# VHH binders against Putative glutathione-dependent formaldehyde-activating enzyme, part 17

Target 1, 157 residues: Putative glutathione-dependent formaldehyde-activating enzyme, of Halomonas elongata (e1vbt6)
Amino acid sequence: MLLEGSCHCGAVRFRVVSPHPYPFNRCYCSICRKTAGGGGYAINLSGDADTLVVHGAEHTSIYQAEIDGLTSPGERHFCSRCASALWVFDPRWPELVHPFASAIDSDLPRPPERVHLMLENKPDWVEIESREQDRCFAGYPDESIAEWHARLGLEEG
Key: E = the ipSAE of ESMFold2; O = the ipSAE of OpenDDE; V2 = 0.75 times the mean of E and O plus 0.25 times the DockQ between their complexes.

## First folded at step 13 (VHH; framework vhh_7uia_1)

Design r01 (from q04 with S105Y; at its last look DockQ between E and O 0.76; V2 from the best seeds 0.73)
Fold by OpenDDE, look of step 14:
Structure r01 (fold): chain B 157 residues (1-157), chain A 121 residues (1-121)
Amino acid sequence: as target 1 above (157 residues)
Amino acid sequence: QLQLVETGGGLVKPGGSLRLSCVVSGFTFSDYAMAWVRQAPGKELEWVSSITSSGSRTYYEDSVKGRFTISTDNAKNTLYLQMSSLKPEDTAVYYCARSPRYDYYKPFDYWGQGTQVTVSS
């Protein structure tokens, strides 16, 4: 489906096509949590990087996190005016872009189940609000975003 | 069986050039973004360059920008890395790697055996 998103102040708008639009993935890593997830996690979507169109790009900035003393190639794009987290692009897998669900204005479907990942990086105060069918991982899941959709028959055409 | 085979490594002097090749089999080459990564002795694995499946977009680590060029020949199922103005700090084992199409967490899912590049006077 076509995802449309924007920053809070409206300076930045974007759209991207996502064959895997369900906001099921909750990342509790310190980067996602601190930069895009005030409740303890951020929700990352998956989109086709070739389809990304940005308006107001001059109001975007990029943050590259330091991980284990090294600067990550991952680019966390955010609004320089209102600080809204927008999407992640990583040149290491350049055909993907990962919009944050929080930036999406389009109606997103409710996931039948969720994934809670990077729980080893979760601070103690963050409670995992998980349902019985949800999956939890200390680190990264063993299933990709695409595989999750495929398994559940939820891929978008 | 999926396979990636790197060739073209060797010993060169600083300022020299090398062209690495990676021949792939066992999957549709044109459906996947590909990458070069390298590992120097005692150092962590380092991403060097990536190219989209269509070849329309290329990306480079800052340290190799302007010196390295990644490209593909789909007809030959081959990935290339043209390296110029080589520096001693480019010394490493260079690996050809496939990028998964939809994986959020893992940039590379298959690797070759690697080819040694040594830059020394």
Scores: ipSAE 0.818, ipTM 0.917, lowest interface PAE 0.5, mean pLDDT 95
Fold by ESMFold2, look of step 13:
Order: C-alpha cells, then structure tokens, then sequence
Structure r01 (fold): chain B 157 residues (1-157), chain A 121 residues (1-121)
C-alpha cells in the first residue's frame, strides 16, 4: 500500500510503499511517548526505504536519542516548523523506514488485534485501552511488524 | 548452520590500514543487509557501518566516515570493512552482524565471533 503523510503545517509531505499498513503496534516507551505520542504511546508503521519520497525535506530535522550514554543511530525525523513527528530511519535496518501512523493522511486499515509494548515504561496516568485479543508485553514483543501481518494474513503486495 | 566468521584483525600503528573480512554461510547472503559493530575495551557495542543487501546504499557512524569503507563480494559470500587512517580510538573487537530482513526490534539477529583490531604506537 502507498502511504501518504505530512506534517500539520504542510511544509513536509511524503509517500512510502508498505506491505504492512495496519497500525497495530503501540509503544509506550519514554522516547516514543515524549517525541511522538502525547497520549502515552506511538505507532510506527513499516515501509520500504527505497520507495520513500519527501517533499519539503529542507523543513525536516533529526533527533537521535541517547540511550545508556550512547547516541542511537536511529533518526527520528520531524518537521522543524510545526514539530510533527514523521518517520524513523535507522541505518541498522538500512532497507526499512518507519513512518509514524500519526503522520499518515491516507486511510489506514483497522487492525483486528493490537500489540502493546514497553508497558514497564508506561506512566501510571496512561490507561491501556486493550481488547481481550490484544497482546501485551512488558518489553519488546516476540513478533516483527512483518510477522504480525503474516500471522494474521494481512500482508499487502 | 548459520555462520559469520571474521578475519583480518591485528596490530597496526596509527595512520595504518587493515581490511576485515566476514565469510558467511548458512543463508542467502544477497538477501540480507549486513553491518560491522565494534566494542572497545570497557565500552558498549557501537554500530560502525551498514550496507544494503543490494550494495546500493552504505552508512557509517560519524567518527569513521571518510576512513572506513564497507563492501560485499556476493560471489565469495563475504562482507568487507576497509579501514584506513586508523586511530587509537578504533581499537576494538569488530563483529560482523546480519541485519534481519524484517523490522525486528533488535537490529541484529546473528553475530560473528569478532576479530581484534589494535591501533598503537
């Protein structure tokens, strides 16, 4: 599926092809919450980095988190004008890019179940709005985004 | 049996060069992005460089840009790291690592045994 996204002010627009368009994966870690998820979590989609096309790239900035005193190579791209979180590119997965679902303008399909991860980092005021079929993890889950789609028969070509 | 075997480490003076090799077996080499990761004495693992499965894109951490070159030879199932202008801070064990094809939360699913690089006067 072609994903189309933008920042709130319109200075940055992008598109990317994703065979895995379901916005199922809620990450409650402090980095995701503080940079992209003011309600307590963020959702990263997965896409083919070779297909990413950006308009208005001069209005993007990059944040790299510091983890245990070491700067992560992961690049959190955001709009320098309006602060909208847009995507993550990490050269340790050089063939992938992870747009934030919050930045996507095209219709996204509704996931039949969700994954809640990094719950050990969730602040008390954040409520987990999980359904019985959802999966919950204190840390990282045991499936990739691609494996989740494959298990449920939801891959798109 | 998946194997990543690094060679080419050694002792070199500052300003010198080394070429690391990583011979791969047990998977289709051209299907995976690959990386070099290093660990200096008493320090945490540090990503150094990555290359896409096609070889079309390469990435380097800032301190090695312009000095190190990652490459592959698909005919030999071998990943390389050409290191030049070596500095004492490059002293580390260097690991070959495989990047998974999918968006796993951990960046590397298989590692080599490592090869020691020592840069000293």
Amino acid sequence: as target 1 above (157 residues)
Amino acid sequence: QLQLVETGGGLVKPGGSLRLSCVVSGFTFSDYAMAWVRQAPGKELEWVSSITSSGSRTYYEDSVKGRFTISTDNAKNTLYLQMSSLKPEDTAVYYCARSPRYDYYKPFDYWGQGTQVTVSS
Scores: ipSAE 0.744, ipTM 0.896, lowest interface PAE 1.0, mean pLDDT 91
ESMFold2 (binder alone), look of step 13: mean pLDDT 82; pTM 0.837
OpenDDE, look of step 13: ipSAE 0.809; ipTM 0.908
ESMFold2, look of step 14: ipSAE 0.611; ipTM 0.856
ESMFold2 (binder alone), look of step 14: mean pLDDT 82; pTM 0.834

Design r02 (from q04 with A33S; at its last look DockQ between E and O 0.88; V2 from the best seeds 0.79)
Fold by OpenDDE, look of step 13:
Structure r02 (fold): chain B 157 residues (1-157), chain A 121 residues (1-121)
Amino acid sequence: as target 1 above (157 residues)
Amino acid sequence: QLQLVETGGGLVKPGGSLRLSCVVSGFTFSDYSMAWVRQAPGKELEWVSSITSSGSRTYYEDSVKGRFTISTDNAKNTLYLQMSSLKPEDTAVYYCARSPRYDYSKPFDYWGQGTQVTVSS
């Protein structure tokens, strides 16, 4: 699936091909929550990094979080004008890019089940809106975004 | 059997150069991204560089940009790290590691034994 996204102000537009476009993965970690998830979590998608095309790159900035006293290699790309979170790229997984669902303008499919991850980092005020089929994890889930799609037969060509 | 074997480490003076090699067996580079990581004495494991499975894209930690070059030779099943303008802070055990393609929760799934790089005057 071709995903098209943009920042709120329109200074940045991007597209990426995603074989795993379902917005099922809700991350409650402090980084995602504070930088890309005002409601308590951010939704991370997965796309093919080779296919990422960005317009208005001069209006993008990168945040790299400090984790346990070390700067994470993970790059959180956002609009320097409107602060919209756009995507995460981590050179340790250089073939993947992770757009935030919030930046995507394309119609995304509704996931049949959701994953709530990094719940050990969730503050008390954030309520987990978990449905019957949803899965919850204190840390990382037991399957990747790709594996989730594969398990449910939802991979896009 | 899956194996990664690093070589090329040693003692070098500041400003010097070294070329690390990692010979892999049991898999091919075309299927995996590869990386170099390092661990200095008393410090945590640090990502240094990555190269995509196709070899078309390379990435580097800020501290080594312009000084280190990662590359692969598919015919030899060998990953390289060319290091130049070495600094004392580059002193560490260097490991080559295989990156999973689609699992963000796992940094690397296989590692070598490492090779010691010491930069000292």
Scores: ipSAE 0.830, ipTM 0.920, lowest interface PAE 0.5, mean pLDDT 94
Fold by ESMFold2, look of step 13:
Structure r02 (fold): chain B 157 residues (1-157), chain A 121 residues (1-121)
Amino acid sequence: as target 1 above (157 residues)
Amino acid sequence: QLQLVETGGGLVKPGGSLRLSCVVSGFTFSDYSMAWVRQAPGKELEWVSSITSSGSRTYYEDSVKGRFTISTDNAKNTLYLQMSSLKPEDTAVYYCARSPRYDYSKPFDYWGQGTQVTVSS
């Protein structure tokens, strides 16, 4: 599926192809929460890095988190004018790019279940809106974004 | 039996060069992105360089850009790291690693046993 996204002010627009477009995966870790998570979590999608097309790239900035004195290679791209979080590119997974679902303007399908991960890092004020079919993990789940889609028969070709 | 075997390490003086090799077996080499990762004495693992499965894109950690070159030879199932202008801070055990096709929490699913690179006067 072709995903189309933008920042709020319109300075940056992008397109990316994703066989895995369902916005099911809610990450509550402190980096995702602080950089892209207005409700206490962020939703990262997955896409094919070779298909990413960016307009207005001169208006993007990159944030790389520092953990225990080491700078992560993961690049969190955001609009330098309006602060919109746009996507993550990490060269350790050079085939992939991870748009934030919040930046996508095109229609996204509704997930039949959700995953709530990194709950060990969730602050007390954040309430998890979980449903009976949802899965919750203190840390990382055993299932990748691609495997979630494959298990449920939801891959988009 | 999936295996990754690194060779080519050694002792070199500052400014010297080495080429690391990683011979791969047990999977279709051209289907996976590959990487070099290093661990300096007393430090954590540090990603060094990656190459896409097609070989069309390469990425480097900032301190090695312009000095190291990652490449592959699909006919020989071999990953290379050409290291030039070596510095004492490049001293580490260098590992060949495979990137998984899916975005798991760990960026690398298979590792070699490593080859020692020592840069000293």
Scores: ipSAE 0.688, ipTM 0.880, lowest interface PAE 1.1, mean pLDDT 89
ESMFold2 (binder alone), look of step 13: mean pLDDT 83; pTM 0.840

Design r03 (from q04 with S54K; at its last look DockQ between E and O 0.86; V2 from the best seeds 0.79)
Fold by OpenDDE, look of step 13:
Structure r03 (fold): chain B 157 residues (1-157), chain A 121 residues (1-121)
Amino acid sequence: as target 1 above (157 residues)
Amino acid sequence: QLQLVETGGGLVKPGGSLRLSCVVSGFTFSDYAMAWVRQAPGKELEWVSSITSKGSRTYYEDSVKGRFTISTDNAKNTLYLQMSSLKPEDTAVYYCARSPRYDYSKPFDYWGQGTQVTVSS
């Protein structure tokens, strides 16, 4: 699926091909929550980094969080004008890019089940809106975004 | 049997150069992104550089940008790290590592034994 996204102010637009476009993965970690998830979590998608095309790159900035006293290689790309979170790229996984669902303008499919991850980092005020079929994890889930799609037969070219 | 074997480490003076090699076996080399990581005494494991499976894109830690170059030779199943303008702070054991394609819970799934790089006057 071709994903098209943009920042709120329109200064940045991007597109990326995603074989795993379902917005099922809710991350409650402090980084995602504070920088891209005002409601308590951010939704991370997965796309092919080689297909990422950005317009207005001069209006993008990168945040790299400190984790356990070290700067993470993970790059959280956001609009320098409106602060919209756009995507995460981590050079340790150089073939993947992770757009935030919140930045995507394309119609995304409704996931049949959701994953709530990094719940050990969730503050108490954030309520987990978990459905019966949803899965919850204190840390990382036991399957990747790709594996989730594969398991449910939802992979797209 | 999957295997990664690093070579090329050694003792060099500041400003010197080294070329590390990593020969892989037991998997299709060109199907995986590869990386170099290093660990200095008393420090945490540090990502140094990555290269995509097709070799079209390379990435570097800020501290080594402009000095290190990662590359591959698919015909030889070999990953390289050309290091130049070496500094004492580059002293570490350098490991060749394979990047899993779709596992975001861990950056690397297989490692070599490592090769020692020592930069000292």
Scores: ipSAE 0.840, ipTM 0.930, lowest interface PAE 0.5, mean pLDDT 95
Fold by ESMFold2, look of step 13:
Structure r03 (fold): chain B 157 residues (1-157), chain A 121 residues (1-121)
Amino acid sequence: as target 1 above (157 residues)
Amino acid sequence: QLQLVETGGGLVKPGGSLRLSCVVSGFTFSDYAMAWVRQAPGKELEWVSSITSKGSRTYYEDSVKGRFTISTDNAKNTLYLQMSSLKPEDTAVYYCARSPRYDYSKPFDYWGQGTQVTVSS
């Protein structure tokens, strides 16, 4: 599925192919929450990095988190004009890119279940709005975004 | 069985060069992105460089850009790291690592045993 996204001001637009379009994965870690998580969490999608096309790339900036005094190689791309969080690229997974669902303009399908992860980093004021079918993890779950889609038969939407 | 075997480490003077090799067996080499990761004594693991499965894109940690070159030879199932202009700060055990095709929380699912690189006067 072709995902199309943009920043709020329109200076940056992008597209990427993803067989994994379901916005099911709510990450409550402090980096995601602070950089892209207006509801106390962020939803990262996954896409094929070789298919990423960016218009207005001169209006993007990159944030790399400092973790225990070391700069993470993970690149959090955002619009330098309007601050919209757009995608994560981490060269340790050089064939993947992770757009934020909040930046996607394409119609996204409804997930039949959701995963809430990194709950050990969730502040007390953030409420987990989980349903019976949802899964909750203090840290990382046992399956990747791709494996979640494969298990449920949802690849390529 | 999956194996990643590093060679080419050793003792070298500052400004010198080394070429590390990682011979791979037990999986289809051309299907996976690969990386070099290093660990200095008493320090955390540090990602050094990555290359896509087709060799089309390469990435480097800032301190090694322009000095190190990652490459692959698919016919020999071998990953390389050409290191030049070596500094004492490059002293570490260097590991060959495989990047999984899925977006796991940890970027590498298989590792070699490592090869020691020591840069000293």
Scores: ipSAE 0.697, ipTM 0.883, lowest interface PAE 1.1, mean pLDDT 89
ESMFold2 (binder alone), look of step 13: mean pLDDT 83; pTM 0.849

Design r04 (from q04 with Y104R; at its last look DockQ between E and O 0.82; V2 from the best seeds 0.74)
Fold by ESMFold2, look of step 13:
Structure r04 (fold): chain B 157 residues (1-157), chain A 121 residues (1-121)
Amino acid sequence: as target 1 above (157 residues)
Amino acid sequence: QLQLVETGGGLVKPGGSLRLSCVVSGFTFSDYAMAWVRQAPGKELEWVSSITSSGSRTYYEDSVKGRFTISTDNAKNTLYLQMSSLKPEDTAVYYCARSPRYDRSKPFDYWGQGTQVTVSS
């Protein structure tokens, strides 16, 4: 599926192809929460990095988190005008890019199941709004975004 | 059984050069992105460089940009790291690593045994 996204002010627009478009994956880690998740979590998508097309790239900036005194290679791209979080690119997975669902303008399909991850980093005030079929993990799940889609028969949906 | 075998390490003086090689077997080499990762004595693992499965895009950690070049030879199932202008801070065990096709929690699913690079006078 072709995903179309943008920042709030319109200075940055982008497109990316994702065989895995379901917005199921809620990350509660402190980096996602503080950079992209005003409700206490961010929803991470996955896409093919080779297909990413960006208009207004001169209005993007990159944040790289510092972890244990070292700068992470993960690049969090955001709009320099309006601060909208847009996508993550990490060169350790050079063929993937991870748009935030919050930046996507395309209609996204409704996931039949959600995953809540990094709950060990969740602040006390954030409530997990889980449903019966949802899965919860203190850390990372044992399943990738692609494997989630494959297990549920949702690839390229 | 997947194997990643690094060679080419050794002792070099500051300013010197080395070329590391990683010969792979047990998987279709051209299907996977590959990386070099290093570990200095007493330090955590540090990502150094990555290359896409097609070889079309390469990425480097800031401290090695302009000095190191990652490349592949699909005919030989071999990953390379050409290191130039070596500094004592580059002293580490260098590992060849395979990037998984999917965004699992860890960026690398298979590793070599490592090859020691020592840069000292």
Scores: ipSAE 0.679, ipTM 0.872, lowest interface PAE 1.2, mean pLDDT 89
Fold by OpenDDE, look of step 14:
Order: C-alpha cells, then structure tokens, then sequence
Structure r04 (fold): chain B 157 residues (1-157), chain A 121 residues (1-121)
C-alpha cells in the first residue's frame, strides 16, 4: 500500500510503500507519548525505507532521544514549523521506516485487533482502551509488525 | 546452520588502519542488512555501522563517520569494515551482526564471536 502523509501545516509531504499498513501498534513509551501521542500513545506503522519520498525536507528536523544516558541512533523526524511528528528512522534497521499514523493522509485500514506495547512506561493517568482481541505487553510485543500482518493474512504488497 | 566469522582485528597505533571481514553462511547474504557493532571493556554494546541488503545505503555512528567504511561483496558472502584514522577509543571487540528484516524488538538477530581491535601507542 502506498501511504501518503503530511505535516499539519503542509510544509512537509511524504509517501512510502508499506506492506504492513495497519495502524494497530500503540506505543506508550515516554518518547512516543510525549513527542507523537498526546493521548498517551503513538501509533507506529512500518514502511519500506527505500521507497520513502519527502517533499519539503528542508522543513524537517530530527530528534534523537537520550536513553539511559546515551543518545539513541533513532531519528524522530518532525516538521520544524508545526512540530508534527512524521516518521522514525533508525539506521540499525536501515530498510525500515516507521511513519506515525497521525501523519498519514491515506485511508488506513481499521485493524481487527491492536497491540499495546511498552506499558511499563505508561503513566497511571493513561487508560488502556483495550478490546477483547487486543494484546498488551509491558515491553516489546512477541511479534513484529510484519508478523502481525502475516498471522492475520493482512499483508499488502 | 547460521554462522558469522569475523577476522582482521589486531593491534594498531593511533592513526592506523584495519580492515575487518565477516564471512557469513547459512542464509542468503544479499537478503539482509548487515551491521558492525562493538563492545569496549566495561561498556555497553555500541552500534557502529549498517548497510542495506543491496549495499545502496550505508549508515554510521557519529564517532566513526568519515573514518570507517562499511561494504559488502555478495559473491563472497562477506561484509567489510574499513577502519582508518583509528583512535584509542575505537578499541573494542567488533562483531558482525545480521539485522532482522522486520523485527523492531531487536536490532540484530545473529552475530559472530567477534574480533579484537586494539588501538594503542
């Protein structure tokens, strides 16, 4: 599936091909929550980094979080004008890019089940809105985004 | 059986160069991004460099940019790390590591036994 996204102000637009486009993965870690998820979590998608095309790149900035006293190689790309979180790229996974669902303008499919991850980092005020089919994890889940799609037969391209 | 075997480590003086090699077997080398990681005594594992499966894109830790070059030879199933302008702080065991294709929970799923690089006057 071709995903098209943009920042709120329109200064940045991007597209990326995603064989795993379902917005099922809710991350409650402090980085995602504070920088890309005002409701207590951010929704991370998965895309093919080779296919990422960005327009208005001059209006993008990168944040690299400090984790345990070290700077993470993970690059959180955001609009320098409107502060919209756009995508995460981590060179340790050089073939993947992770757009935030919040930046996607294309119609995304509704996931049949969701994953709530990094719950050990969730503050108390954030309630987990979990459905019966949803899965919850203190840390990372036991399956990847790709594996989730494969298990449910929802891979696209 | 998956296997990654690093070679090329050694003792060099500051400013010197080394070329590390990693020969892989047991999987299709060209299907995976590969990486070099290192661990110095008393320090955590540190990502050094990655290269995509096609070899078209390379990435480096800031501290090694301009000094290290990662490359592949698919015909030989070999990953390389050309190291130049070596510094004492580059002293570490260097590991060749395979990057999982889609698993976000871990950056590397297989690695070798490592090769020691020591930079000292």
Amino acid sequence: as target 1 above (157 residues)
Amino acid sequence: QLQLVETGGGLVKPGGSLRLSCVVSGFTFSDYAMAWVRQAPGKELEWVSSITSSGSRTYYEDSVKGRFTISTDNAKNTLYLQMSSLKPEDTAVYYCARSPRYDRSKPFDYWGQGTQVTVSS
Scores: ipSAE 0.829, ipTM 0.928, lowest interface PAE 0.5, mean pLDDT 95
ESMFold2 (binder alone), look of step 13: mean pLDDT 83; pTM 0.843
OpenDDE, look of step 13: ipSAE 0.824; ipTM 0.924
ESMFold2, look of step 14: ipSAE 0.586; ipTM 0.845
ESMFold2 (binder alone), look of step 14: mean pLDDT 83; pTM 0.845

Design r05 (from q01 with E61A; at its last look DockQ between E and O 0.88; V2 from the best seeds 0.78)
Fold by ESMFold2, look of step 13:
Structure r05 (fold): chain B 157 residues (1-157), chain A 121 residues (1-121)
Amino acid sequence: as target 1 above (157 residues)
Amino acid sequence: QLQLVETGGGLVKPGGSLRLSCVVSGFTFSDYAMAWVRQAPGKELEWVSSISSSGSRTYYADSVKGRFTISTDNAKNTLYLQMSSLKPEDTAVYYCARSPRYDYSKPFDYWGQGTQVTVSS
């Protein structure tokens, strides 16, 4: 599926092809929560990095988190004008880019189940709105985004 | 049997050059992104460089940008790291690593045994 996204002020617009468009992951880690997660979590999607097209790139900035005194290679791209979180690119996975669902303007399909991850980092005030079929993990899940889609028969080309 | 075999390490004076090679077998080399990762004595693993499966996109850690060049030769199933302007801080064991196609929690699923690079006057 072709995903179209933008920042709130319109200075940055982007497109990316994703065979995995379902917004099922809720990441509760402190980086995601503080940079992109007004409800206590962020939802990242997965897309083919070779297909990413960005308009207004001069209005993007990059944040790289410090983890235990080390700078992560992971790049969190956001709009420098309105602060909208847009996508993550990590050069250790150079084939992939991870747009935030919050930046996507395309209609996204409704996931039949959700995955709640990094719950060990969740603050007490954040409520896990878990459904019966949802899966919960203290840390990382046991499936990739692609594997989740494949297991449920939800891949799109 | 999947194998990643590094060669080309050694002792080099500051300002010198080395070329590391990693010969790969047991998987379709052109289907995977590849990386170099190093570990200095007593330090954590440090990602150095990555190359996309097509070879068209390359990425470098800030500490090596402008001095190192990653490349591949698909006909030989070989990953290279050309290192120039070497500094004592580049002293480490250098590992060839394969990046998985999926966004797992770990960026690398297979590793070579490593080759020692020592930069000393």
Scores: ipSAE 0.670, ipTM 0.867, lowest interface PAE 1.2, mean pLDDT 90
Fold by OpenDDE, look of step 13:
Order: sequence, then structure tokens, then C-alpha cells
Structure r05 (fold): chain B 157 residues (1-157), chain A 121 residues (1-121)
Amino acid sequence: as target 1 above (157 residues)
Amino acid sequence: QLQLVETGGGLVKPGGSLRLSCVVSGFTFSDYAMAWVRQAPGKELEWVSSISSSGSRTYYADSVKGRFTISTDNAKNTLYLQMSSLKPEDTAVYYCARSPRYDYSKPFDYWGQGTQVTVSS
């Protein structure tokens, strides 16, 4: 489906085509939590990087986290005016872009089950609101965003 | 059988140039993004450059921007890395790697054996 997103102040708008639009993936890592997830996690979607169109790019900034003393190639794009987290792009995965669900204005479908990942990096105050069908992982999950959609027959054409 | 074979490495003086090649087989070359990575002595594996499956988008580590150029020749199933203005710190084994399409747990799923690049006076 076509995802349309924007920052809070409206300076940045974007669209991207996503065959995997369900907001099921909750990342509790320190980067996602601190930069895009005030409640303890951020929700990362998956989209086709070739289809990303950005308006107001001059109002975007990029944060690259330092991990184990090295700067990550991962680019966390955010609005320089209102600080809204927008999407993650990592050049090591050129085909993918990962919009944050929080930036998406399009109606997103409700996932039948959720994934809680990077729980080993979750602080104690953050409670895992896990439902019966949800899956929890200390690190990365055992299936990709695409595989999750495929398994449940939820891929969008 | 999937195979990646790097060539073109060697000894070069600082400021020199080299062109690495990677011939792939066992999969549809144009369906995958490709990358170069390198491993210097005593250092961690470092991502150098990536190119999208269509070849329309290229990306580079800050350490090589403006000096290295990644490209492909689909007709030859070959990935290239043109290196210019080489520095001693570019000394490493350079690997050609395939990027999986939908696996963000690992950036690369297949590697070659690598080719040694040595930059020294």
C-alpha cells in the first residue's frame, strides 16, 4: 500500500510504497526508544526505498548512532524543526526504508499479533504489554518483517 | 552453487588506483543489491559501499566517499569497485558480498574469498 507520512510541524512530508505495512514490530533498543519511542519502543515499518518521495527534505536531518565506538551507517531521518522521527535508511540494505509508524498519516491496519524485539536492551520501567499471540525476543526476531507478513498472508500487492 | 569471486587486488602506492572486480554466479545478479566490505589487520569488518539491485543508487562509507566508485555490469554478472587516491588506511582484504532483500538481521548473506589490497610507500 501507499504510505503517506509527515512530521508534526508539517515541514516534511513523504510517501513510500510498502508491501509490508502492518505496524507489528516494536523495537525496545535504546536508539529506537530514546529517539522515536517515548513509551519504551518504536514501531518500524518496511517500505520500498526506490519509491520514497520526500517533500521538504531541506528540513530533514540525519542521526547516525555510535555503536560499540563506531558510527553506524544507519541513518535515522528526522525533522530538524519539530524533531519528529520519520524513517530509518541503512545503505547496507539499499532496497529498504523503514518508516516509523508514528510518522504515518495513512490508516494502518491493526496487526493480529505483535513482535517485541531487542528486549535485552529494554529498561526495567518499560512494561511489555504482550498479548497471547505476541512474540518476544531478546534480540532480533527469527523472521523479517516480510516473512511475518508472508506467514500470516498479509502481504500487500 | 552460489559463488562470488573477487579479483584486482594488489600492491599500490599512496595516491594510486585499483579496480576490483567481483564475478557472481548461481543467482540472478540484477535481483540483488551488492556490496563491498573490507577487513583491515586487527580491525573489525567495515562496510565500504553498496549498490541497489537496479544499479541506480550507490552508497559509500564516509571514509571512501569521493574516492571509490561502485558499479555493475549485468551482462557480465560483475560488480566493480574503482578505487582512487588510495591511502595506507585502505589496506585490507576486500570482499564482495550479496545483500539479502528482506533480512535486516544481517546485511550480507554471501561472501567471496576476498582480494588483498595493500597501499604502501
Scores: ipSAE 0.833, ipTM 0.926, lowest interface PAE 0.5, mean pLDDT 95
ESMFold2 (binder alone), look of step 13: mean pLDDT 84; pTM 0.855

Design r06 (from q01 with D103E; at its last look DockQ between E and O 0.81; V2 from the best seeds 0.76)
Fold by ESMFold2, look of step 13:
Structure r06 (fold): chain B 157 residues (1-157), chain A 121 residues (1-121)
Amino acid sequence: as target 1 above (157 residues)
Amino acid sequence: QLQLVETGGGLVKPGGSLRLSCVVSGFTFSDYAMAWVRQAPGKELEWVSSISSSGSRTYYEDSVKGRFTISTDNAKNTLYLQMSSLKPEDTAVYYCARSPRYEYSKPFDYWGQGTQVTVSS
């Protein structure tokens, strides 16, 4: 599926092809929450890095988190004008790019179940609001974004 | 059996050059992105460079950008790291590593034994 996204002010627009377009995962880690998740979590999509096309790239900036005293190679791309979180690219997985669902303007499909991850980092005030089929993990889940789609027969592309 | 075997390390003076090689077997080389990762004495592992499975996209940690070049030769199942303008800070054990296809796994699922690079006068 072709995903189309933008920042709030319109200075940055992008497109990316994703065979895994369902916005099913809620990441409660402090980096995702603080950089992209005002409700307590962020939803990371997965896309084919080779297909990413960006307009207005001069208006993007990159944040690289410090983890245990070391700068992560993971690049969190955001609009330098309006601060909208746009996508993550980590060169340790160079085939993938992870747009935030919050930046996507095109229609996203409705997931039949959700995954709540990194709950060990969730602040007390955040309510999980889990449903019957949802899965919850203190850390990373036992399946990737691609594996979730494959298990449910939801891959596209 | 999966094997990643590094060669080409050694002692070199500051400003010098080395080429590291990593010969792989046990998997389809062109299906996977590959990386170089290093560990300086007493330090944590540090990602150095990656190359996409097609070879068309390359990435470098900031401190080596412009000095190191990653490449592949699919006919020889070999990954290379050409290092130039070497500095004492580049002293480390350098590992060849395979990048997995999925997030949430460790960023590198298979590793070589490493080759020592020492940059000193």
Scores: ipSAE 0.690, ipTM 0.875, lowest interface PAE 1.2, mean pLDDT 91
Fold by OpenDDE, look of step 13:
Structure r06 (fold): chain B 157 residues (1-157), chain A 121 residues (1-121)
Amino acid sequence: as target 1 above (157 residues)
Amino acid sequence: QLQLVETGGGLVKPGGSLRLSCVVSGFTFSDYAMAWVRQAPGKELEWVSSISSSGSRTYYEDSVKGRFTISTDNAKNTLYLQMSSLKPEDTAVYYCARSPRYEYSKPFDYWGQGTQVTVSS
């Protein structure tokens, strides 16, 4: 699936091909919550990094979080004008890029089940709106975004 | 059997250069992104550089940008790290690692035995 996204102000537009476009993955970690998830979580998608095309790159900035006293190689790309979170790229896994669902303008499919991850980092005020079929994890889930799609037969060609 | 074998480490003076090599076997080299990581005495494992499976994209940690160059030779199933302008703080065991096709929560799935790089006057 071709994903098209943009920042709120329109200064940045991007597209990326995603074989794993379902917005099922809700991350409650402090980084995602504070920088890309005002409601308590951010939703990370997965796309093919080789296919990422960005327009208005001069209006993008990168945040790298400090984790346990070290700067994470993970790059959180956002619009320097409107602060919209756009995507995460980690050079340690250069084949993938992870757009935030919130930046995507293309119609995304409804996931049959959702994953709530990093719940040990969730503040008390954030309620987990978990459905019966949803899966919850204190830390990282036991399957990747790709594996989730594969398990459910939802990978895009 | 999957195997990664690093070579090229050694003792070098500050400002010197070294070229590390990693020969891989047991998998299709060009199907995977590859990385160099290092561990200095008393420090945590540190990511140094990565190269995409196609070799078209390279990435470096800030401390080595402009000094290190990662590359591949698919015909030889070999990953390289050209190091220049070496500094004492570059002293570490350097490992060749295969990058998995997972999100950034997953560790590298295969590692070599490592090669010692020592930068000292």
Scores: ipSAE 0.783, ipTM 0.898, lowest interface PAE 0.5, mean pLDDT 94
ESMFold2 (binder alone), look of step 13: mean pLDDT 82; pTM 0.838

